VHH binders against q96fz2. Designs and how they scored, part 218

Target 1, 269 residues: q96fz2
Amino acid sequence: CGRTSCHLPRDVLTRACAYQDRRGQQRLPEWRDPDKYCPSYNKSPQSNSPVLLSRLHFEKDADSSERIIAPMRWGLVPSWFKESDPSKLQFNTTNCRSDTVMEKRSFKVPLGKGRRCVVLADGFYEWQRCQGTNQRQPYFIYFPQIKTEKSGSIGAADSPENWEKVWDNWRLLTMAGIFDCWEPPEGGDVLYSYTIITVDSCKGLSDIHHRMPAILDGEEAVSKWLDFGEVSTQEALKLIHPTENITFHAVSSVVNNSRNNTPECLAPV
Key: E = the ipSAE of ESMFold2; O = the ipSAE of OpenDDE; V2 = 0.75 times the mean of E and O plus 0.25 times the DockQ between their complexes.

## First folded at step 12 (VHH)

Design U72 (framework vhh_8pnl_2; at its last read DockQ between E and O 0.58; V2 from the best seeds 0.00; counts 0 for: pae E 3.1 > 2, unsure alone 63.9 < 65)
Fold by OpenDDE, last read:
Structure U72 (fold): chain B 269 residues (1-269), chain A 120 residues (1-120)
Amino acid sequence: as target 1 above (269 residues)
Amino acid sequence: QGQLVESGGGLVQPGGSLRLSCADAGSTFSDYDMGWYRQAPGKERELVARIYIGGTTKYADFVKGRFTISRDNAKSTLYLQMNSLKPEDTAMYYCARGYRWGSSPEYDYWGQGTRVTVSA
């Protein structure tokens, strides 16, 4: 996964992240560093994206089921990194393979510390190789959207023509991530950064791409992944597997350029 | 709750210019797509111009390079520079904010409008 969409305004995004804590109380996640949020139809690595994480990471004795929303840098910078510039990392941390997550120090260490997050997106993009050509067809991949009460229309997956009405109740894609905290050697603000865990693609997506983000489907999965206070690393890792509960449609080549940031990126062609 | 407040309208002669402003005081301005609409007497509201969060702009066919939409996120303000105004441009101009996309995007909020009158 190297490209996502996350364009919802902060207020809409926050509402879309409504949840129940372990006591059953309805809550909205609180923001950390909301000013770092930059909505975009075309998010690339090294940009900031909003993630969910347990409040316990910030507050001692907090309820670990409570959630914080925070923009973090895409591309995990390990805490042990000693260079002053994160761009000097010699290895790719955009993604973490599920099968080697425990073998890579850069991911194992923060994971062991409970630094699990849920990366939020409208969806993600993947490119299908066209047989016989060097051309690639991009696809926008997302959760099936449920029929909205307001529109009476079939979810976005079934009616791409009226997507404008679906965004009010858009089900965000929830991807499993690992984050770390890096303190620059020269001082300054702590950098929070994340990697997206990837798995082998589900059957439905396999023709498009062989790998996909580990998607946490449903509130229970999201809650368990985030709640490092109650859920062990071993248990959390059981949540990491491909899911068939996705849909996709072909999009234009506009998304190929990371500088393009318009709805055309995710619009069906 | 978001509030959009338009300003800059007025009476101008044909060929004249106006600069409309729309201030968004109620929300994170930079998170939203913005647009200008107009409604002439007895006519339906129509799109004039749109600017997306990425800065890309779209214009109605009748604009023909006469108008320029822009935004200043630091000031939470949307602008419409209107040049070479024609009597047919006489209308109430509305600022709109939204995050929806499609052939007929719906906006979350509308301003109260600013009146533009082009008359000799």
Scores: ipSAE 0.869, ipTM 0.934, lowest interface PAE 0.4, mean pLDDT 92
Fold by ESMFold2, fold request of step 14:
Structure U72 (fold): chain B 269 residues (1-269), chain A 120 residues (1-120)
Amino acid sequence: as target 1 above (269 residues)
Amino acid sequence: QGQLVESGGGLVQPGGSLRLSCADAGSTFSDYDMGWYRQAPGKERELVARIYIGGTTKYADFVKGRFTISRDNAKSTLYLQMNSLKPEDTAMYYCARGYRWGSSPEYDYWGQGTRVTVSA
């Protein structure tokens, strides 16, 4: 998982993140640093993307079931990092393998502090290597979508060319992440950054790629992953597994160049 | 809730130029794809130009290099520079914003329109 789309305007994105707190009250997440949100059809590592995290990370005695939405840097910069330039980090923190997460200090330490987040996207891109060549076929991968019209009819969004009607109610992909907070040695703003946890791919994706992000499928999984006040690290890690509740379609090679930022990146071919 | 307000229309002679502006009061202007559409009397509304959040532009075939769409995110303003105007460009011009894509993208909301009249 090295490329995503997260293109919705911040008001639409916020609405898509409606949730219930532990008291059953419908809420929207509160933004932190909303001006740093940069929607794009083609996000790559080191860019900022929105994540959800518990309000308890920011407010003494807050209800840990309440959610904050904030842009964070993709590519976790550990709190112990000593250089002034995060690009000097000697290892790749774009993703974190679930089977070694408790062995790597970069991930174990923030996880022990309850620094769990949910990484938001429209979906992610993955490249299938073609047999006998170095050519690769990109795919856009996302949750199955439900269409609702003013006519009162409800149906699954079965075809990508009909999506213009469902973007108001798009089900965002919700990926399990770990974040950390780095204080630059020369001062300045604290850098919030995240990694996406990965697992072996499900059967449905195995012909495309052997790994996939750990997807949190449904409100219960999202709530438990976020709520470090009530859910231990050990219990939270039980949520980390492949899911078959995923769909995809082929896209053009326009997405290959991360500077291409148009709807063509995710349009079906 | 925000409103798109077009301005810069008027009466011009064939071959003349006009610059349309569309102001969006909202602080989230930069989050949206934008477009200019036009509607001549008795005709359906048609695409003139689009500009996406990444800055890529797309034009209707009839524009053929005569018009240029642009945006200034700091001023929350969309522009259409129209050169070499022809009588068939006479129409009400509308700006629109949205985040949907497809063969006929639907926009979140539209402006009031500004009239362009090209007559000898």
Scores: ipSAE 0.582, ipTM 0.796, lowest interface PAE 1.7, mean pLDDT 87
Fold by ESMFold2-Fast, scan of step 12:
Structure U72 (fold): chain B 269 residues (1-269), chain A 120 residues (1-120)
Amino acid sequence: as target 1 above (269 residues)
Amino acid sequence: QGQLVESGGGLVQPGGSLRLSCADAGSTFSDYDMGWYRQAPGKERELVARIYIGGTTKYADFVKGRFTISRDNAKSTLYLQMNSLKPEDTAMYYCARGYRWGSSPEYDYWGQGTRVTVSA
């Protein structure tokens, strides 16, 4: 997972994240650094994306089931990193393999501190290798979306106006992430950065790509992943597996260039 | 939510220029795709120019090379610089904002409009 879309305005995104805390109280996540949120149809590593995390990370006595939403840098910068520029990190931390997460110090340490987050997106992009050519076919991959006016889910054959209507009730993709906190050696604000955990692709995606993000399907899975105050690392890792509840459609090559930031990136071809 | 308020319209001779402004009182202006639309009497509204959240711009063929859309996120203001105006540009001009990709701007938030008349 190396490219996503997250284009909803802050207010729409916030409402899409409505949840219930442990006491059953309906809530919206509280923002940290909302001005750093940058919606985009084409987000790449090193850009900021919104993540959900437990309020307990910021307030010692907070209910661990209460949620904060915050923009974080995509590409985990370990707390021990010594250089002044995070882009100088020598290894790629965009993704974290589920099978080796407990073997890699950069991921094992923050995971042990309960630094679990849920990475939010409209969906993600993957490039299918086409045999016989060097060209790759991009696909936009997302949760099945329910049509408000018609039975069934939204699909590639639907008109642009039908796609327009679905965004008001869009079900955000919720990916399991790990974050860390890095203090610049020359001073400045603490940098929060994350990695997306990856698993083997499900059967439905196997023809597109061999890996997929670890998707947390439904509020129960999201709540357990976030709640590091009540759910141990061992129990949380049981949520990390391939899921079949996913759909996709082919998109144009416009998405290939990360500088292209328009709806054409996710529109069906 | 905040109201979109257009201004800058008026009467101008063919070949003249006008700069339209659209002010948004909302704090989330920078999160939205913005556009200028127009409607001549007896016709449907049509897209003139659009600027996306990343700064990419798109123009209708009939204004390419003559109109420039821009935004100032710090001032929550959208602009349309109109040069080489033609009688066919006479219309009520509306700004709109949205996040729903698709082709129906009618469901997006609209301003009240500003009138542009191009006549000798």
Scores: ipSAE 0.605, ipTM 0.811, lowest interface PAE 1.5, mean pLDDT 88
ESMFold2, look of step 13: ipSAE 0.527; ipTM 0.792
ESMFold2 (binder alone), look of step 13: mean pLDDT 79; pTM 0.805
OpenDDE, look of step 13: ipSAE 0.844; ipTM 0.918
ESMFold2, fold request of step 14: ipSAE 0.000, 0.579; ipTM 0.162, 0.805
ESMFold2 (binder alone), fold request of step 14: mean pLDDT 77, 78, 78; pTM 0.787, 0.800, 0.791
OpenDDE, fold request of step 14: ipSAE 0.869, 0.863, 0.867; ipTM 0.933, 0.926, 0.932
ESMFold2, last read: ipSAE 0.000, 0.435, 0.000; ipTM 0.135, 0.756, 0.137
ESMFold2 (binder alone), last read: mean pLDDT 78, 77, 78; pTM 0.797, 0.791, 0.788
OpenDDE, last read: ipSAE 0.855, 0.866; ipTM 0.924, 0.932

Design U73 (framework vhh_8pnl_2)
Fold by ESMFold2-Fast, scan of step 12:
Formats: sequence, structure tokens, C-alpha cells
Structure U73 (fold): chain B 269 residues (1-269), chain A 120 residues (1-120)
Amino acid sequence: as target 1 above (269 residues)
Amino acid sequence: QGQLVESGGGLVQPGGSLRLSCADAGSTFSDYDMGWYRQAPGKERELVARIYIGGTTKYADFVKGRFTISRDNAKSTLYLQMNSLKPEDTAMYYCAKPYRWGSSYTFDYWGQGTRVTVSA
């Protein structure tokens, strides 16, 4: 998973993340650094993306079931990194394989500290290799969406004004992530950065790509992944597996160039 | 929903150039797709150029190669560089942004416009 869409305006994104805490209290996640959130149809590694994480990471004695939403850099910078410029990191931390997560120091250490987050997106992109050609077919991959009289569906968006109705009730893709905190050696703000855990593709995606992000399907899975105060690392890792509850459609080659950031990136062809 | 204020219009000779500016005083500029439209006397408003949040651009066929749309998020300002101007480019030029903060296929907020006249 190396390319996503997360274009919802801040207010719409916040409402899409409405949740219940452990006591059944209705809540919206509280923002940290909201000014760093940059909506985009075509997000690549090193850009910031919104993630959910437990309030307990920021407040001692906070209810671990309460959620913060914060933009984090995509591409985990380990807390032990010694150089001044994070872009000089020698290895790729965009994704973390589920089968080796407890063997890699960069991921094992923050995971042991409970630094689990849920990465938010409209959906993600993958490129299918086509036999007999050098062209690859991009696909936009996302949760199945519900239909209502107020919100349209992506397949029923037959005009520009109808696309706005699609997004008002969009079910965000919720991917399992690990984050870490890096303090610049020469001073400055702490950098929060994340990686997306990956698993083998489900049957439905196997013809498109051999790997997929670990998707947390539903509020129970999301709550357990975030709640590092009550759910151990071992128990949380049981949530990491392929899911069949996804849909997709082919999109145009406009998405191929990461500089292109338009609705055409995810529109069906 | 913010106040959009266009400037930079004027009278120029054919082949001349103008740079239009649009300042967004009321909202978070970087969260919006932005566009330039124009309305010639006796005609409907038509799209001239569009720039999306990430900087990708689209142009009407009649301005491709002559006009360049750009944005400065730090200054909350949208620009339209107009080169090789023709009498047919004479119009009131409008800055526009969508009703919602994020990207949209439609534009609902309009400025008051700035007049461009191309004649000898």
C-alpha cells in the first residue's frame, strides 16, 4: 500500500469518525495539529495523513478508549534515529509486514509501547500488472458503501453535484498502523510518523496485487486496536488479517503521476 | 463563503499580457479547489482554468498554451497569467471556489470579478 486518497474536508472527516467510548458515550475525536491536515486524492509516502490514536498517549490517566485524530508523516522515523534530517533514513518504512513486525526493531519497539494507530483514507490505489504489455491498470479500493436517499453511491454519481452527496456519508477505510515519536537532535517539535501494516491479499484482490493493508473492519476491531490500555500487543495482533469486505473499480492513468491531485484520480472509467 | 477579491484586469493591446490575482480573505484557502471563469458580453459564464488542491491544472481548449493558473497557499492567493491576449479574451473574469472546503467538481462561491478588455 503506497498510495491513498484522503480528500474529505476536516469537518466531514471528523464526523465520519464519530464513535462510542467504553461507557457508550457518543464522541467525536479531538484534533491535534489540525492545520497540518492536507486533503488530497493522491497521497504518497512522506506526506501527512490523519490517524486515530488513544488519548492515553497524550494524557496520563486518560480513558484509553477515548480517541485523538492527528496528522502524521507517512513513513515511520524510529525514535532512535540519530541524524538531523528524517529524509536521510536508509530504509523504507512505508509498510510493515505482519509476519515480521515482532522481528524488526523499528516496529517492535513502538508496538511494545502500545503505539498503535488507525490510518484513515477514502480508499487506496493498487496497480495491476497486465500480461503482454508494460502498462499497469490502476484500481481504487475501498469499503462497500451504504445507499441512502440523502447520499448517493459512487456508481450512481452521474453528475458533478451528485459526487458531493457520495462523500457526506462515506465510510472511511480504517487501516492498522504503528507510529513512533522522533525528537530532532538539534531541537524542535517532536515528529509523529507511521507505517501501514500489510498482509497477504484476500481472494477478491489477488488478481490486482499480492499484498493489501491490514484493514480493521468495524468499530469493535478499531476500538481494540487503539485501546493499548486494555488490549495487549498479542491480542491486538489477532486483528491483523486479510479481509474480503472490500470493493474496487478501475480508474484512469491520471492517478499514476503523484503530482495529479483531482477527483478524476478515483472516478470510475 | 469567504470574500473573494479579484484584481489585475485592465485594457491591453492584442498580443499583450496581464496577471490576475484573487485573494481569499474568509477561509482556509489551501483546502479548496480553485477556478477562473469568464463572461463575455451577451454570453454565459465559461470555465477558463481550474487548479486542484495538489496543484494539478486543467484548461479550456481556447486558452491552452497562453494562460497559466497557479496558487500561493501561504498568501491565500490564486493567479491567472494571461499571455498572447486576443480580442476574443475580452470579458469579466471571476475567481471561484466550491461550497465545501475540499475538492469539488462544481464552484459555488464567486468574487465580484475583474474586467479584461483587449483592443487597439
Scores: ipSAE 0.000, ipTM 0.186, lowest interface PAE 17.8, mean pLDDT 84

Design U74 (framework vhh_8pnl_2)
Fold by ESMFold2-Fast, scan of step 12:
Structure U74 (fold): chain B 269 residues (1-269), chain A 120 residues (1-120)
Amino acid sequence: as target 1 above (269 residues)
Amino acid sequence: QGQLVESGGGLVQPGGSLRLSCADAGSTFSDYDMGWYRQAPGKERELVARIYIGGTTKYADFVKGRFTISRDNAKSTLYLQMNSLKPEDTAMYYCAKPYRWSSGGAFDIWGQGTRVTVSA
């Protein structure tokens, strides 16, 4: 996972993240640095994306089930990084493999600190290799969406007009992430950055790509991943596995250039 | 409290030196950014120095060149070497770490402090 869409306006995104705390109280996540959120149909590594994390990371006596939403840089910069420029990091930290997360210091250390987050997206993109050509077919991959009609879900066969209306009730993709906090040695603001955990693709996606993000399907999984105050690293890692509850459709080559940021990037072709 | 224990404070004359130590009884010392704060009588608590888990350091302007923060992860001990001490350095000195695992935030866990008095 190296490209996502997260285009919802801030207020729509916030409502899409409505949740219930441990006491059963309905809540919206509280924003940190909301002005750094930049909606886009075509988000690449090094850009900022919204993540959910536990309020307990910021407030000593907070209920660990309460959530903050914050934009973080995609591409984890470890807290121990000593250079002035994060782009000088020798390792690609856009993704971390689930099978080696406990072997790599860049991921093991923040994971041990409980720095788990849920990365939010409309969906993600993958490029299928086409036999006999250098051309790759891009696909937009996302949770099945419930139509306004109770008997159906939105699909690739629906009209473009129907696609415009679904964003008001869109079920965001919730991916397991690890974040870290880095202070520039020359001074300046703390940089919060994240990586997306990856797993082997499920059967449904195997013809498109061999890897997929670790998707947290449903509020129970999301809550356990975020709640580092009550859920140990060992227990949280049990949530990291391929999921079959996913759908996709082919999109145009417009998405290939990460500078293109239009609805055409995710529209069915 | 009880996890962080400071020592090494005392009375010194201007221009003197002291080395403060802070022992962390926790098994996670190497995973925390650590800091030294001070509080002079009747004043607010202020950051003196911070050391990251990787060894990078930051200092308040008023101690740069005079104080050195260091850590020994094998001993779970934090140090503050204080040279060229001034009367203005008179304060209670506190070892600190952030609550839980968050770094870059406020330091919320404190020891009981060790007193440093710089006077003739």
Scores: ipSAE 0.000, ipTM 0.154, lowest interface PAE 16.6, mean pLDDT 83

Design U75 (framework vhh_8pnl_2)
Fold by ESMFold2-Fast, scan of step 12:
Structure U75 (fold): chain B 269 residues (1-269), chain A 120 residues (1-120)
Amino acid sequence: as target 1 above (269 residues)
Amino acid sequence: QGQLVESGGGLVQPGGSLRLSCADAGSTFSDYDMGWYRQAPGKERELVARIYIGGTTKYADFVKGRFTISRDNAKSTLYLQMNSLKPEDTAMYYCAKPYRWGDSDAFDIWGQGTRVTVSA
C-alpha cells in the first residue's frame, strides 16, 4: 500500500471514529496537532495521514483504552536515525512486511515500545498489471459499506449534496500501523511517523496485487491493536492477517498523478 | 523512580573530573533514549546530555567539549564523563529515561540524583 484517500473534513472524520472505552463510555478521539491534517483523495508517502493511538503514549497514568487521533508522516523514521534529513529513510519504511517485522530493527524497536497505531483512510489504491501493455489499471479498495436511506452509493452521487450523503456514514478503512518518534539531532520538533504493516493479498484481491495492508476488521481488533497497556506484542500480532471483508472498483487514470485531488480519483468507471 | 540508580557524584576541585554512572534495573535499557539532567537549587532541571538508541549524542552548549555521555547496553548502564569541571557545574545530576512506551521527548522516569560539588 502506497496510495490512499483520506478526504473527510476533520469533524466528519472525528465522528466516524466514535468508540467505546474499556468501561463502555461512548467517546470521540481527542486530537493532537489537528492543524497538520490535510484531507486529500490522493495521499502518497511523505504526506501526513490521521492515525489512532492510545492516550497512554502521551499521559503516563492514562487509561490505555482511550484514544488520541493525530496526523503522522507516512514513512517511518526510527528514533535512532542519526542523519539530519529524515527523507533519506522514508522510502524503505512506507510498508512493513508482517513476516519480517520482528527481524527488522526499524520496526522491532518501536513495536517493543508499544508504538502501535491504526492508520485511517477512506480506502487505498492499487494498480493492476495489464498484460500486453505498459499501462496499469487502478482500483479503489475499501470496506464494504452498509447501504441505508442516509448513505448514498459512490456511483450514484451526482451532486455535492449526494456526495455528502455518501460520506456521512462511511466506514473508514482501519489499517494496522507502527509509529516512531524521531528527535532531530540538531533540535526542532519531534517527528511522528508511521508504516503500514502488509500481508499477502486475500483471494479477492490476488488478481489486482500480490500484497495488501493488514486490515483490522471491527472495533474488537482495533481496540486490541491500540491497547498496548493490556495487549502484548505477541497477542497483538495475532491480529495481523489478510481479510476477505473488502471490496473494490476500477477508477480512472486521473488518480495516477498524485497532484490530482478530486472526487474523480475514486469514482467508479 | 527506584528503577534508575545514579552514583559517582562528590566534591571535586575546579579543573577536576568525575564519572557519573546510572544503573537501570529494567530489562529494556537498550530500547530507550537516555539523558542526563541537572538542577541547581531553586531552578528547573535542565538537559545536560542525551544519547539516542543508535549512539547519536546531543549536548547542552555549556558542557560541549567537556562532558561525554555514553552507554553500555550489555550492562544496562549510562555514563557521564565530566572533565574540566567548573564551580558553575555544581548541581544535583539526574539520570532520566522516557516513561515505558512513551515519547522520546518525555523524560519522566528519574533517579534520585547524585550531587556534584565543584569548589576550591
Scores: ipSAE 0.000, ipTM 0.149, lowest interface PAE 17.2, mean pLDDT 83

Design U76 (framework vhh_8pnl_2)
Fold by ESMFold2-Fast, scan of step 12:
Structure U76 (fold): chain B 269 residues (1-269), chain A 120 residues (1-120)
Amino acid sequence: as target 1 above (269 residues)
Amino acid sequence: QGQLVESGGGLVQPGGSLRLSCADAGSTFSDYDMGWYRQAPGKERELVARIYIGGTTKYADFVKGRFTISRDNAKSTLYLQMNSLKPEDTAMYYCAKPYRWSDTGYFDYWGQGTRVTVSA
């Protein structure tokens, strides 16, 4: 997973993240650095994306089941990184393989500190190799959506009204992530950055790509992944596996260039 | 020496008011959630009020309706308006922020404190 869409306005995104804490209290996640959130239909590594994480990461007296939403840099910069410029990190930390996560220092260390997050997106993009050509077919991959009489189908009609109504009730994709905090050696703001854990593709996606993000399907999985105060690393890792509860459609090559940021990037072709 | 400097404490009669201030000498004030804690003689330190980057506030039950937390990001200053003060509010009041992420993902940085005494 190297490209996502996360285009919802901040207020719509916040409502889409409504949840219940351990005591059954209905809540919305509280924002950190909301001004760093930049909606886009075409987010690439090094850009900021919204993630959910436990409030206990920020407050020692917090209920670990309460959630914060914060923009973080895609591409984990380990806390032990010694250079002044994080762009000089020589290895790619956009994704983290589930099978080696406990063997790689860059991921094992923050995971041991409970630095688990849920990466939010409308969905993600993957490129299918086409037989007999060097061209690849892009697909937009996302949770099955509940269709309402009011909202119509995505991409069935290109009217702005139909798109707005679809997104008001959109079920966000929730991907398992690991984050870390890097303190610049010579001072400056702490950098929060994340990686997306990847697993082998499910049967439904195997013809598109051989890997997929570890998707946390439903609030029980999301809450257990985030709650590092009550759920151990070993127990949380049991949530990391392929899921079949996913759908997709082919999209235009417009998405290939990460500078293109329009609804055409995810519209069905 | 500390980056957070509290002021505004003093001696006041029951039913009186005080306004506490916490000045953050650093340039990172707007990037942090901030809180007020207090410690009464012979007791553990306890949370009084929090204010988050987004402006959301939380209060301990024992101060709800009497205290108001606010922040001025342009002045890098945190405030606690204390009304209807009671003898039970007598304590040293501390300003706190996450200084940096610790091994557990949280770390509070404390100021030196400002003393509030509510006389009999």
Scores: ipSAE 0.000, ipTM 0.127, lowest interface PAE 17.6, mean pLDDT 82

Design U77 (framework vhh_8pnl_2)
Fold by ESMFold2-Fast, scan of step 12:
Structure U77 (fold): chain B 269 residues (1-269), chain A 120 residues (1-120)
Amino acid sequence: as target 1 above (269 residues)
Amino acid sequence: QGQLVESGGGLVQPGGSLRLSCADAGSTFSDYDMGWYRQAPGKERELVARIYIGGTTKYADFVKGRFTISRDNAKSTLYLQMNSLKPEDTAMYYCAKPFRWSGTESFDYWGQGTRVTVSA
């Protein structure tokens, strides 16, 4: 997973993240650095994306079930990185393989500190290799959505105008992530950055790509992944597995260029 | 982890200013929320200010607008800028480094303290 869509306006995104804390109180996540959130239909590594994380990461005596939403850089920069430019990191930390997460220092250390987050997206893109040609077919992959008469049907949408009507009740994709905090050696603001954990693709996606993000399907899984105050690393890792509860449709090659940021990127073709 | 070492305390007149520093000899400073506590004679130790990883700050009501907490992760140093000091600010000031946890017990590391006296 190397490309996502996260285009909802901040207020719509916030409402889509409504949740219950462990006491059963209905809440909206509290924003950190909301001005750094940049909606886009075509988000690539090194851009900022919104993540959910436990309030306990920011406040020692906080209820660990309470949530913060914050933009973080996609591409984990380990806390121990010594160079002044994080783009000089020699290994790719866009994704973290589930099978080796406890063997890689860059991921094992922040995971041991409870630095688990949930990466938010409308969905993600993958490029299918076509047999007998060098062409790749892009697909937009997302949770099955509840269809309402008011919002119309995704499969029947012929234009971006009709597609936009489905966003009012859109169920955001919730991907398991690990984050870390890096202080520039020459001074400056602390950088919060994340990686998306990846697993073998499910049966439904195997024809498109051999890997998929570790998707946390439902509020129970999201709550347990975030709650590093009550859920150990070992217990949390049991949530990391392929998910069959996913759908997709082919999209146009407009999405191939990460500079293109329009509804056409995810519209069905 | 190493020892926390506070400095910058002293005697000042009411209305004066002091800057406290806390150096962390350990290599994990940037991974922790850091705080300043104080303890006046005959009173319990109380939180003065806290700075989280990422720079968010919290202050006790009795110092809001007068004290500023900051950190320099490259130098592994925590600061407390104290302005408009009052006699009631007289106390031993302690730097605290809590252990962050992932389902295990949490605990705090404390410095030796630095004394602040506000008196004419």
Scores: ipSAE 0.000, ipTM 0.110, lowest interface PAE 18.9, mean pLDDT 83

